# VH-VL binders against Peptidoglycan synthesis regulatory protein ReoY 2 (reoY2), part 4

Target 1, 183 residues: Peptidoglycan synthesis regulatory protein ReoY 2 (reoY2), of Halalkalibacterium halodurans (q9k656)
Amino acid sequence: MGKWVSVAEKRQFLKWFLTQQLKRKDAKRILEYLLQHYHLLEQVMFTEEIRGRERTLVISTLQSDEPGFAFYLYRRKIEDPIRALGELQANPADPIYLILHFHGKAQNHQYLQMLDSESREYIKRFKQFQAYKEETDSLIEAVLIENEKKMLLQQIDEALDLKDERRFKDLVKKLQELDRRSS

## First folded at step 6 (VH-VL)

Design u11 (from s1 with heavy chain Y105W; framework fv_pimurutamab)
Fold by ESMFold2-Fast, scan of step 6:
Structure u11 (fold): chain C 183 residues (1-183), chain A 121 residues (1-121), chain B 107 residues (1-107)
Amino acid sequence: as target 1 above (183 residues)
Amino acid sequence: EVQLVESGGGLVQPGGSLRLSCAASGFTVSSNYVHWVRQAPGKGLEWLGVIYSDKSTDYGNEFTSRFTISRDNAKNSLYLQMNSLRAEDTAVYYCATDKYSGSYWGEFDYWGQGTMVTVSS
Amino acid sequence: EIVLTQSPATLSLSPGERATLSCRASQSVSSYIHWYQQKPGQAPRLLIKDASNRATGIPARFSGSGSGTDFTLTISSLEPEDFAVYYCQQRSNWPLTFGGGTKVEIK
């Protein structure tokens, strides 16, 4: 089930979220409605997975690749925000699961604190994957830098053999810049 | 039938503390959002803060560090703890709530009569 | 925070006259404006909720209108008991804010 989150925390987060540019203006109206009717806001639970039997709202910012709006109920997908609002108004005491897609979500401490255990585990795995990818990318860059350094050293040796003072000075400057960048 | 009654007001020295009470009768306050609103003598109304049914709170920016709202549902009562009081905190303090339990916030159907807090040396 | 500006600050009229009170918001509040009446020594009384809906027990002579940033409270024919201070309040944005009030006084 969802994690308990105070009304004050939900209000503070959703107010911030509404400062972002949403893909759908209609979806903004739903969040504004929740903020005007705190009895409904009390029923909101943040999650990362669609809850087939419970009401699940999905809302995305412009930066997200996800659809701007979707409402799931009894394994059906509703794409009309007006119909979704009508359903929320008709059943005010039922849970409302909310999935928000926005830039920096995995690093947003406030958002992570509001997620249930399953959703927190999903984000944890995503962070671990991102860390691994960043480490792998860093290793590739380190190898490329080392290879370029070896090439520069060979060229410096050639310049010394040919007594090319200008080329020698230029290559030494490039090597110093590469060393500075790798530090 | 439905009533809110504030108490605990009085004279307090600058820098002092005071706790106001708001007692509800004729209804159960546990599911209501209850607000505190103040009014300085001869001035307008100023929203101070709210306590939600889950006991979480929100305050106006000017009040966050010095004022604390709490509730005791078993006693059907709300409280406003006021610390580090200043002359400009002199006002009548009201508790107010909506008719519907949490369905709307900020629609004040019911008000107490107010309790006067005077901050002066 | 949303600032509500009420005008005029004081309105001097005689019983039987129409009173028109203005409330202007610094940004759109949709229809989420409430109106209150306050008499000396008394707590405020809710008159109109969400721009145009009369609260329970409020006489038909009180009406509200407006949306967005401009709102009006109208008293069609002033009764002696209507001479009071009137406040608008918004619930569209956190924190909740009140207007400065309009005093309706006997001419």
Scores: ipSAE 0.338, ipTM 0.692, lowest interface PAE 3.4, mean pLDDT 86

Design u12 (from u1 with heavy chain Y105F, light chain L96Y; framework fv_pimurutamab)
Fold by ESMFold2-Fast, scan of step 6:
Order: C-alpha cells, then structure tokens, then sequence
Structure u12 (fold): chain C 183 residues (1-183), chain A 121 residues (1-121), chain B 107 residues (1-107)
C-alpha cells in the first residue's frame, strides 16, 4: 500500500542502467550492492532533486554532463563511493534517494514512472512548457510569414501600378518561394 | 509456532491449470518476501519466483508466461497459479520465506511441508 | 543463468568423520551463496547464509567458506542426524539457482 514503484521495477531498471557505461567505475559497485541487498533496494526512491537532509546518491553515465558520482548527506557532498557504501551499510533502514543521469532520460517512460511525485510533476510541467514554447514559436513564425506575404502583396500592387514588369516578376517569385516555405 | 502450509496439489491433466495456496500461521506474512520453490521426484530444488511485500513479482525465465504468484494479506495467504501444465511440472511445490521481512533476499528460514502436483493423463 | 555444480554427487562416510562438500559457480557470485539441508520427506532447512554465516540454531560443527566461484560446506564431525542431501543456492543473479545436491550417506 502507498508505494509508487515496485521492487521488481526498480530491479529491472537498475539492471538495465548497469549495461550503460558509467563515468565512475566504482559507482557500479554501489548499484550492484543495492541489487544484492533487497532490504536496501526497498528504501530506494528515484528523484531529480538532491535531498540535503536525506541520503542522496547521484550516478551518471559517460554521455551525461553531470558528475559521475556524488553522495549527499546533511548538505555535505561525499565523492568517495567506498565511504558512501559504508554509510548505506551503517543505516540500512533510512531512505536512499537516487538520481540517475543518462542520455534520453526525459523520453524514458520506465524511468519517468519511477520518479517521486514532485519529480514527476516537474518533468510534466517542463514537457508542457516545451510543447507550449514550440507552439508559440510556430505561431510567431506563422505571423512573420503572413506579414511578409502582406508586404510582398503590397509591393506587387505598387509594381503593377508603376508598370514595373521586372519588379513584378521578381516579387511574384519571392511570394511563390514564401508559399513553399509555409506549406 | 511459525508455520507455512501449502494446499491445492493433486492430479491434473496435461494442458490443465491448478492454483496452489500457502497459508501462514503464527506470524503476519504481509511484510515478508515469499518464494515458491519446486522439486521434481528424485531431483534437486528449482526456484520459481517471489512476491514482494508490495505485491510486485519476479520469476525464473521459464516460468514467466505460465505461472503467476499473488498474495492476500487479509487472509495471510499466498498463491501460485499454474497454467498450461506439462509432465515436467510434476513436483513437490514449497512456499518459503525469511525470518524477518526484507533482511536478505533469497534466504529461506521457513518452509511449508510442500504439496505434490502430478501432471499425468 | 548461473549454474552451480556440486560435487561429489554422493559422499559415503561414517559417524564422527569430517565431511567436505563443494559448490562451484559458472561465474562469480561473490559471497552470495546459501546452503540448505534436506532429509527424505522433509522440507529443506537453511544452514549457512552468505557463504560463511551460520543460520539461527545451526550447530557449530557446520561451517562454510569460499568466495567468487568456489565454495565449501564442512561438517567437522558427522552426527547421525547429519546424513541428508545438501544444496547450495546463489542469489547474486536472476534467476536464483540451486546446485544439484550432494547426498551424504552412511558408509
């Protein structure tokens, strides 16, 4: 009751994650330890934010710009996986927050489903913002294209009034090119 | 006394289905990881799968499509649904669990007595 | 999957003798091996967990050792109740696997 992610789902995802190349080879040993000690795996929560007062592990693949390994505890940063492992062993009942950085994370539905509620809401909002921005950019471009067409049409009318055949043909060609861009 | 009791075994025809039960007494099973292990006559032990305290499951590769483990915490019981049974599924089926929930994965402190499933025409 | 090979298949000894049972893994399982004892008509009983740690209530004559791919269960002096089949099991990788068993019988 009340658990967002099953132990089986965590196991399957971490097994897949371990097939990726990690920035820190020794960080792999921590993930292997979690997989072999399921009482610790039960305490693992996937998140996108560092929990200063809780244990937070950050592990990254080679393709990520994020740190390869970091362990945060009480606003302190520990960069030694062996020290981190010792802390996990000393306090097995405490929650373990896990941040994983890898290519394609935002499009990995299995990973997104495992995130805590706050992280999932953040990612959802970010995706909605990106979609809105893309739609807004498209609307701005459409307005600019229509304004350019109106200008061309006004110039075509002027060329026609002035009986400038060459200018008329040039402007019509530009309008046709713009029509192709907007189709 | 802590006790696990399997039931539901018997004779079943090839291609048939059968549901086994594992009833816990003397303790509350809701926080325990419970495993199913089988043993064919004269053969060794074979791990089938596990159900975690959160009701999620894992199975051995050859059992994923034909076997389903479930639990009913209100009845303090576990179940193994077996489908498309074959002669090779003839075995004693055990449920097994750890002494303490989540202590270590795969350590079987408590076992039931086993229930015999015979797949024959 | 990881294959566990137990040897010998049968070990014939007299009470009071030392028994040494082998379990070899097809790839490294670190120390993630458990040992079980099974008597005819009975469910298995956990003896040793994580290669070397005796389970609750297990007599001191039982000991386990090994790491990686080579594991040993030793019974320092066989009691009549120790004649049984012994299985090793790994939990390092999915799926879990058991060895084929070693039967310790009276000579």
Amino acid sequence: as target 1 above (183 residues)
Amino acid sequence: EVQLVESGGGLVQPGGSLRLSCAASGFTVSSNYVHWVRQAPGKGLEWLGVIYSDKSTDYGNEFTSRFTISRDNAKNSLYLQMNSLRAEDTAVYYCATDKYSGSYFGEFDYWGQGTMVTVSS
Amino acid sequence: EIVLTQSPATLSLSPGERATLSCRASQSVSSYIHWYQQKPGQAPRLLIKDASNRATGIPARFSGSGSGTDFTLTISSLEPEDFAVYYCQQYSNWPYTFGGGTKVEIK
Scores: ipSAE 0.007, ipTM 0.509, lowest interface PAE 10.1, mean pLDDT 82

Design u4 (from u1 with heavy chain S31R; framework fv_pimurutamab)
Fold by ESMFold2-Fast, scan of step 6:
Structure u4 (fold): chain C 183 residues (1-183), chain A 121 residues (1-121), chain B 107 residues (1-107)
Amino acid sequence: as target 1 above (183 residues)
Amino acid sequence: EVQLVESGGGLVQPGGSLRLSCAASGFTVSRNYVHWVRQAPGKGLEWLGVIYSDKSTDYGNEFTSRFTISRDNAKNSLYLQMNSLRAEDTAVYYCATDKYSGSYYGEFDYWGQGTMVTVSS
Amino acid sequence: EIVLTQSPATLSLSPGERATLSCRASQSVSSYIHWYQQKPGQAPRLLIKDASNRATGIPARFSGSGSGTDFTLTISSLEPEDFAVYYCQQYSNWPLTFGGGTKVEIK
């Protein structure tokens, strides 16, 4: 139920959409922000309905008869695109639903293929991404610390072979500092 | 050590094909966006394309018909298939990736050391 | 495609001197500029992201500024290891583009 949409397809469509004249010119900044943060596009869902618990962004072109801009956040409706951009920047990890209104939308094959009503799947993917990010960051940190320790141990061995007492003492101190951080 | 290593470069004749590999070690690339960037000898950097975590791709306009980026997450590797090679494709080819390190994305935190492709008769 | 013009092409300076590198965009890129350092035979290294934010591990002598079309990378006091080629890169519009580079060399 609904189409899974690639980041490349979302980017290509939003880039095209920005060539259209928007009713609210300052809403352009929000879409530009999304385009400049590729990972956020992975979390964007195109929809035709306002989502009560998730952020829903509504943007309309000049040729559309719909209101030019609205941003729904829980129980709030924000009508200022600049204020909405601030909310998105403050909470970049939260899911975003997009409703776009433009002339010829019913005949726009690319847009219609991007419509997705599978909010559970989106939420699942977002949660999986957050869990993966936290796990990956932790694993990368652990690997970097371990590798720095290995490099220091190799340099300590070299200092011992070269009878360099000063370098030996400096390297041992650095190793002790890493041991404190990893404990 | 977080590392990207390119391989597969070499001498190829005009009109030929070549497949470059980019192997990641010390971390898992399945959730990373990975880019290919090239640099002709003595020249500047040129962005070629990207493959997203969902395996979809984007390319610079001049590369869409001849180059294909792909990934094999099981092998923790990325690939660049290059077809119909020309003398002007002679360059060092780098793979580079972003990390999820805060409020901004699209910065190349990790780079491979590059692999040289020479297109000459 | 946004064209980034870096100037000068070459800066000849001595250690301890201040270096100022310019990057100009053919149209506004807001603050969506990154700076990289490349030493001979090496891959580029991220220095500054989003016009003014130092990347992890980058010394305080490196700073970035600017918005719109005019951007500057400043090295307050050159160290021997700072003699390299520096590139700006925009991500405001696709495709991603790099400047032509500024070579900072020893006088």
Scores: ipSAE 0.007, ipTM 0.516, lowest interface PAE 9.9, mean pLDDT 81

Design u5 (from u1 with heavy chain V50I, light chain S30E; framework fv_pimurutamab)
Fold by ESMFold2-Fast, scan of step 6:
Structure u5 (fold): chain C 183 residues (1-183), chain A 121 residues (1-121), chain B 107 residues (1-107)
Amino acid sequence: as target 1 above (183 residues)
Amino acid sequence: EVQLVESGGGLVQPGGSLRLSCAASGFTVSSNYVHWVRQAPGKGLEWLGIIYSDKSTDYGNEFTSRFTISRDNAKNSLYLQMNSLRAEDTAVYYCATDKYSGSYYGEFDYWGQGTMVTVSS
Amino acid sequence: EIVLTQSPATLSLSPGERATLSCRASQSVESYIHWYQQKPGQAPRLLIKDASNRATGIPARFSGSGSGTDFTLTISSLEPEDFAVYYCQQYSNWPLTFGGGTKVEIK
């Protein structure tokens, strides 16, 4: 459960965060969008763990070893900030969980005050937080591969219906490649 | 019909204080983010500050120590408390809000008519 | 803070002429610019949002364009009621800032 944080407090922190150099410049666009649409910022909750059922944005500065951007939703992992922005625009009333990776996070008083006690504990347990992220990413990858296979199978059926032999052969090769990677 | 009406302006001595009111009618202001904007005679528009639906506030750097924005949702009204007034604060003061709740677009769809504050000895 | 520079300060034209107003930002504001019209003794009126989208009730003769640092408000054919002061405003960065305004006056 997140801690109550005022819109003004979230805005001030995110404005400061945007002064840091982000790994993904495109990720700045999402944070700028949240700052411009404060009804979305009201839905933002700061956290240290990826949520399986809720929207979770992960944004990292250059000094972090974490990926620059990831958006998690219903076991899906979206790595394109533009696609993530589209989802935020489509579902403005749903909660948005935000994980920020930056230098000095464990000593940043303002950031820690926006987290509940459990999230602050996770920051102090860097290894545990990393383990949770790795485990969640593995699960999401498995689901994404399965979803891609289902889409490919549907496209293969369509190619058969349309009698498109070239497309059929191309799609089968893609399915074989995914089967190899999903071991 | 949607309307914002400012009041409380007038002549005040340098160093004095004044409280402006902004009354909303035709809509419920409690969900809206409301801004104060001022305009000195012969000059352009200057953003002063904002009050969010949760009653938290932000101000332009020049205004944080002397100006306070507040709201009374039961009275459907906003206020601007002005302290330590200077000749440079002479301006028409507007309250403004966007058409939809909770947006920091700064899309000022609705403006009051403005209230004149003159700081002079 | 982001400084918005509007030019020209005054534009003298006749009814029926095209008016082109400029707004330049000191750093990129993407497309996060709004335009307002203000007539003497009146509050400003929202004309264009997000650089190019006309606000509700605004005539088609008003159009906005631009991105990054350079923005333009165009009035394709001036009507008598269009002679006013026009302001651009950015909401890309805190604090919100307005340009100095362009006065469109009758020749």
Scores: ipSAE 0.008, ipTM 0.537, lowest interface PAE 9.1, mean pLDDT 83

Design u6 (from s1 with heavy chain S103D, light chain S92D; framework fv_pimurutamab)
Fold by ESMFold2-Fast, scan of step 6:
Structure u6 (fold): chain C 183 residues (1-183), chain A 121 residues (1-121), chain B 107 residues (1-107)
Amino acid sequence: as target 1 above (183 residues)
Amino acid sequence: EVQLVESGGGLVQPGGSLRLSCAASGFTVSSNYVHWVRQAPGKGLEWLGVIYSDKSTDYGNEFTSRFTISRDNAKNSLYLQMNSLRAEDTAVYYCATDKYSGDYYGEFDYWGQGTMVTVSS
Amino acid sequence: EIVLTQSPATLSLSPGERATLSCRASQSVSSYIHWYQQKPGQAPRLLIKDASNRATGIPARFSGSGSGTDFTLTISSLEPEDFAVYYCQQRDNWPLTFGGGTKVEIK
């Protein structure tokens, strides 16, 4: 199932979360409804994965790259928050899995404590993966820039040998631009 | 038939402690969210805190360090532990809950009759 | 916290008159205001929930209205048993808060 989280902890976190700007303004109504109907809040479990057999609600802030809203019901995707709210009201005793996307999630200790160990490990690994990818992409870009500079220098030497002033000037401009980007 | 009864109030010296009880009868309280509300003599109502069915609690900011709410579902009872009491804590203390078990709308359908706590030397 | 301001503090009226009680919130509470009646020596009694919904057993002469920051409790024709103190309460945000109350007293 998910990790058990006290109603008090869920309330405190969701109250804070609602101070953030959401991508979908109507998704705010669902969270407000959960906060004002604690029987439903009791059913809420925080997760990082869509649950195939359980209701899963996804809500994202403006600074997240994730979709603003999605509601999954036994693998059916509902993208209208009003329809989702109606389903929650119709089945108040069933579990509700909640995925929240927001800036700084991986460093938010309160949020991480509400996740099961699997979800916490996912976030940790994802952050490590992103850092590694950025570093790897940066190294690849640096190598490509260096190789392009070497090629340009060889072409400049060739233009000098051939006394091609036009080509020389064009190549020097390209080298100057590349130097600015690599600085 | 449905009833909440507070007890344990009385006279206590400043700096002292007191434990109030709230006994439910005519219904099972185990899935209800139960609140404590107080009222100083001649003054208005003040929300103190709540205990959820999972035993977790929330309090008003003024009460977090000195007051603790707990429950004993086997005895169908709720408690308010009050520590470091001050003269301004003198009030009638009520326990209150909603009409529907496990369904919280922030409405208090059922109230006890209150128990008076007087903090004085 | 959300502060609820009730006015007037005291309303002196005769049986049969209409009573109109105000509750103003320091910030929007949507429609999440409840009204309670309290008689001397008694616990409060829920009258109206979520601005306009009468609680079970509450006479039709009691009605509520409003949204956002301004709310009203109306008693269309006062009965002798209606002379009491009335409190509004919000459930929009934590902590839960009550207004200071309006005393409806016999003239």
Scores: ipSAE 0.306, ipTM 0.682, lowest interface PAE 3.9, mean pLDDT 86

Design u7 (from s1 with heavy chain E107Y, light chain R91S; framework fv_pimurutamab)
Fold by ESMFold2-Fast, scan of step 6:
Structure u7 (fold): chain C 183 residues (1-183), chain A 121 residues (1-121), chain B 107 residues (1-107)
Amino acid sequence: as target 1 above (183 residues)
Amino acid sequence: EVQLVESGGGLVQPGGSLRLSCAASGFTVSSNYVHWVRQAPGKGLEWLGVIYSDKSTDYGNEFTSRFTISRDNAKNSLYLQMNSLRAEDTAVYYCATDKYSGSYYGYFDYWGQGTMVTVSS
Amino acid sequence: EIVLTQSPATLSLSPGERATLSCRASQSVSSYIHWYQQKPGQAPRLLIKDASNRATGIPARFSGSGSGTDFTLTISSLEPEDFAVYYCQQSSNWPLTFGGGTKVEIK
């Protein structure tokens, strides 16, 4: 019986939050990733507590006295937003707990209404996500392989422009290896 | 294989209401996000709104008060309820899937054939 | 909302010729531009996603380029089935918006 926060509500709030200045500019990329891949917004739960055995993202605005960024997973603390983004991309079906620090948070009615830290809500969603995990993981893996191919193709084009034969041959080998992995 | 089929279009008088249906086949719609897009005769495409898997919705600013998107997962179907129709709402209405299969969302891999709505006196 | 301006409105060419279509955004959309082809009486068909990536089954003669505010769709050598209307669309900001379209017609 926890409060159910819709994808539309989460999207609307995070779009507003991104109009604020973040202490860590790199953290903006994580929020933008969630907004662009809204299947992941279904996994997001707004909280005020760090969850030691769950993924917890902490993001703060410039006006907040809190640290700008932290990502907690198990007993680990990751302070690099790029590393955290990689973990989210690798495990898209797992819940994401989000702590946002910003000026006026205690008086922000919309934010307060989204706070739902009931464990029963988490349990229900986690069981549902286990059912979708294989399908979601397959789709994410395909996307990651496609993105890696795009980057390799761009690097191959650059090697051709620079007439760097050695780099060109190395990149072509990597692309062929990736094609074998994706087939 | 994957198909969306719109229905329910027709002639309606100004001020009237109409409900369009979008039936999905070849896949289960309950996990998908579905958009409605319209196109006036001889004109371009216009995005109306989306319904997420959790049944929540987002709309273009001009459509929020008159148009409502809903879903019935048991019938594998989506709906667009249109109220207070005006001559300028005359268009072909499409449903389209926003499928997470690429690096970014917001592009439409699959479209229905469209259903024509004519608002005339 | 972000406005997309497509030019030219009409492009008259013969089979075998190169077609170059422009899409300009009123503000930066990064690389979040997608291209569709629409033939009379048919629904739009996705051609290019994220500025430069061909959708599944799309022939190699179609290519996309650009970033920020200026984007281009190129058809290297027009086939008879390529004479259609082409639309660009952005997914950078809500609401999602489409360009006005470019009609590629036979000369």
Scores: ipSAE 0.061, ipTM 0.582, lowest interface PAE 6.2, mean pLDDT 83

Design u8 (from s1 with heavy chain K99R S101E; framework fv_pimurutamab)
Fold by ESMFold2-Fast, scan of step 6:
Structure u8 (fold): chain C 183 residues (1-183), chain A 121 residues (1-121), chain B 107 residues (1-107)
Amino acid sequence: as target 1 above (183 residues)
Amino acid sequence: EVQLVESGGGLVQPGGSLRLSCAASGFTVSSNYVHWVRQAPGKGLEWLGVIYSDKSTDYGNEFTSRFTISRDNAKNSLYLQMNSLRAEDTAVYYCATDRYEGSYYGEFDYWGQGTMVTVSS
Amino acid sequence: EIVLTQSPATLSLSPGERATLSCRASQSVSSYIHWYQQKPGQAPRLLIKDASNRATGIPARFSGSGSGTDFTLTISSLEPEDFAVYYCQQRSNWPLTFGGGTKVEIK
C-alpha cells in the first residue's frame, strides 16, 4: 500500500517544501491546493518510484537535476499541471503518490521518515552508487598520478644519463607538484 | 441537531493547568477536523489549533509548547489541555468545526457556546 | 503569518442604512476570506465563505466581494439585529488568522 503519514506531518513538511524555489510555478499551485483541501491531503503518500496503477505527482526544486513537473496515471505522463489538478479534483478518494526532488533530500530525516521501506531502500542504493562513483573516480586519479610519476622518474633517469642539468631540474619540479596534488 | 458544548473553564492561578472539554451531539466527530479558537475579553478572535481525524494536531506558533489538543471518538469529545497558564491566557475558549464533506476548508460552520478561563490570583 | 486589517474599527449607523466593512490582507489571499458575525455573549456565526458565498440561512441583505488583498462585507439595509461585531478570516495560509473586527453600533 505504502506508508500512510499523519495529516499534520504531511502539512508541516509541505509547508517547508513550499519555501523552496520550484522549477514549475504551476506545481506550487497543486501543492497549495492539497494543503487547502484536507480530503486530498489525507490521500497523499510519499514515494521514490512512479506507481504503475496509482496517481503519481513528481515535483522538483530548481536545485534538483530532475524534471520540474510530471503526473503519471496508468503509464500516461501528463505534463500540464492544470490537467493534473483536474484529475485530482475528479477523484478525491483515490491515493496520491508524491515524489519530491530537492537538494539534500537523502540527508533530510523528516522526508526519509515519511517514505515507505521500498523508497528508503531506493535512496540508500542511490547513495551507495554515488559513493562508489566518487571512490572509483579517486582511484582513477591516483592511477593517473602514479603513471605520471613513473614516466617522470624514467625521464629523470634519462636526463641524468645525458647530463642535462636544466631538464633534470624541470622534471624534479614537476614531480614535486604531483606529490602535492596526491596528498 | 448539530451541537458542540464546551466545559471545564473557571478561575485558575498563574502557572496552573486546566483541561477543557468539547462534547459533540447530533453528529459523529470522528471524521471531522475540530479547531480551538479563543477570545480575550473585549478583544478579537485568535486561532489556537486543530485536531485532524487521524488524531494528529497543528497549533499556532505561540501555543505549541503549552497547549495540547486531543480527541476521544468513543465519547464523541475533544479536549484542550492547557499548562503553565498566564494572565494573557484569560479568554473565552471555543471549539469549532468546518464541513468535512465541503469543498471549502477552514470555514467554521458550527461553534460551541464557549467556556470562560480566567487566569488570576 | 498573514495579517488582516479591518476598517473602520467602529461604524455608527442607523437602522435602514447601508453598512460597508473593509478587510485588507498583508499579502494576497486570492478569494479565501470568510466573514463572521458576533453578538454580545454569543459565539460567532458564519455569514460569507470564500469572499462572496452566503452561508445557509443568512439573509440576502448580506453580501461579500473582493479578491487578492481587498475585501468588503456589505449589509444593504441594517436591521436592529445586525448591530454586532464582524470579523474576517483568511484560509489561504497557515496559521489561520482573523481580522481585528469592526463593531457596527447604533448611532
Scores: ipSAE 0.272, ipTM 0.672, lowest interface PAE 4.2, mean pLDDT 86

Design v1 (from q2 with light chain R91Y; framework fv_pimurutamab)
Fold by ESMFold2-Fast, scan of step 6:
Structure v1 (fold): chain C 183 residues (1-183), chain A 121 residues (1-121), chain B 107 residues (1-107)
Amino acid sequence: as target 1 above (183 residues)
Amino acid sequence: EVQLVESGGGLVQPGGSLRLSCAASGFTVSSNYVHWVRQAPGKGLEWLGVIYSEGSTDYGNEFTSRFTISRDNAKNSLYLQMNSLRAEDTAVYYCATDKYSGSYYGEFDYWGQGTMVTVSS
Amino acid sequence: EIVLTQSPATLSLSPGERATLSCRASQSVSSYIHWYQQKPGQAPRLLIKDASNRATGIPARFSGSGSGTDFTLTISSLEPEDFAVYYCQQYSNWPLTFGGGTKVEIK
């Protein structure tokens, strides 16, 4: 839970995050408000998923492709940071889930350590899926190269049977180029 | 009623160490944020640091290497460990509490009486 | 860190007079200022919260105002008990800082 991450750790990270350029400059006010009110920082939990029945703030830097700002509360989406700040001030004891999008997030050890358990498991599974996809794509490419070589060898045998010297030389050249491409 | 009582002050030589205590009653230290503030004779107030309800700490930049805040929940007490003391550290040291349920940070509703630390040869 | 400058350093007045104390911040602190009163040999006492809200038990003669960088503490009519040192404090930025204080003394 949020209490597993110290207020000091959250403060240090958010101070660093505020050195980045945000897509929505007015969203900076919300983060500054959290930094000025440590009892609210204690309620903050870093996450990667929007929570349906809990307050979720989404803030993104300029380098991110994600939306610059959104505040989710139950079935509502609030896109105005000033309105979001008002909701935050009205319910200071309720949990605040915070999603931050920034360059290098997947490699940022400090950020990853602050994530809730569900978000850490999601990221772990996503990384495993990406690794599997990369391996699978490499295997498919290897199979395509193998099939092309098999086809070329079959055509070379046919050219030899027909004593077609020109075709034989062209096919051998293609096979040599494929071997060079495959290392 | 909420009460804070500091103790452990005294005369220390430059370069020495001293540990101050702050005994709390009327509230649980693990449920509140508690700060250390000092005041040199005839001078103003200076914030030293805080221990949060969950136990983590923060300090003013000048104090991070020489001062350490800790607590003992069983004794409902806080401590300030002071190392490498200088003449400039001569001051009355206060502990002060902020309400977790309060609206804003740094709202010192309750203060101890203070304990005097004199750093002199 | 944010520096708070209080003026005047000393204010000499008679009972019944109005006291006006200033606190100026080196950069904007919004409304995140508290005021404290300190009598000789005593710990500080919280007077005003968040620039303008009186703390519990504080008499109506004390009032605070201001926002951004310029803040004022006003005592409408000084009582004998009000002669003390007054400090402003900001919590807008870390670390927490206090002003140098204004001493209100009997003329």
Scores: ipSAE 0.008, ipTM 0.512, lowest interface PAE 10.6, mean pLDDT 83

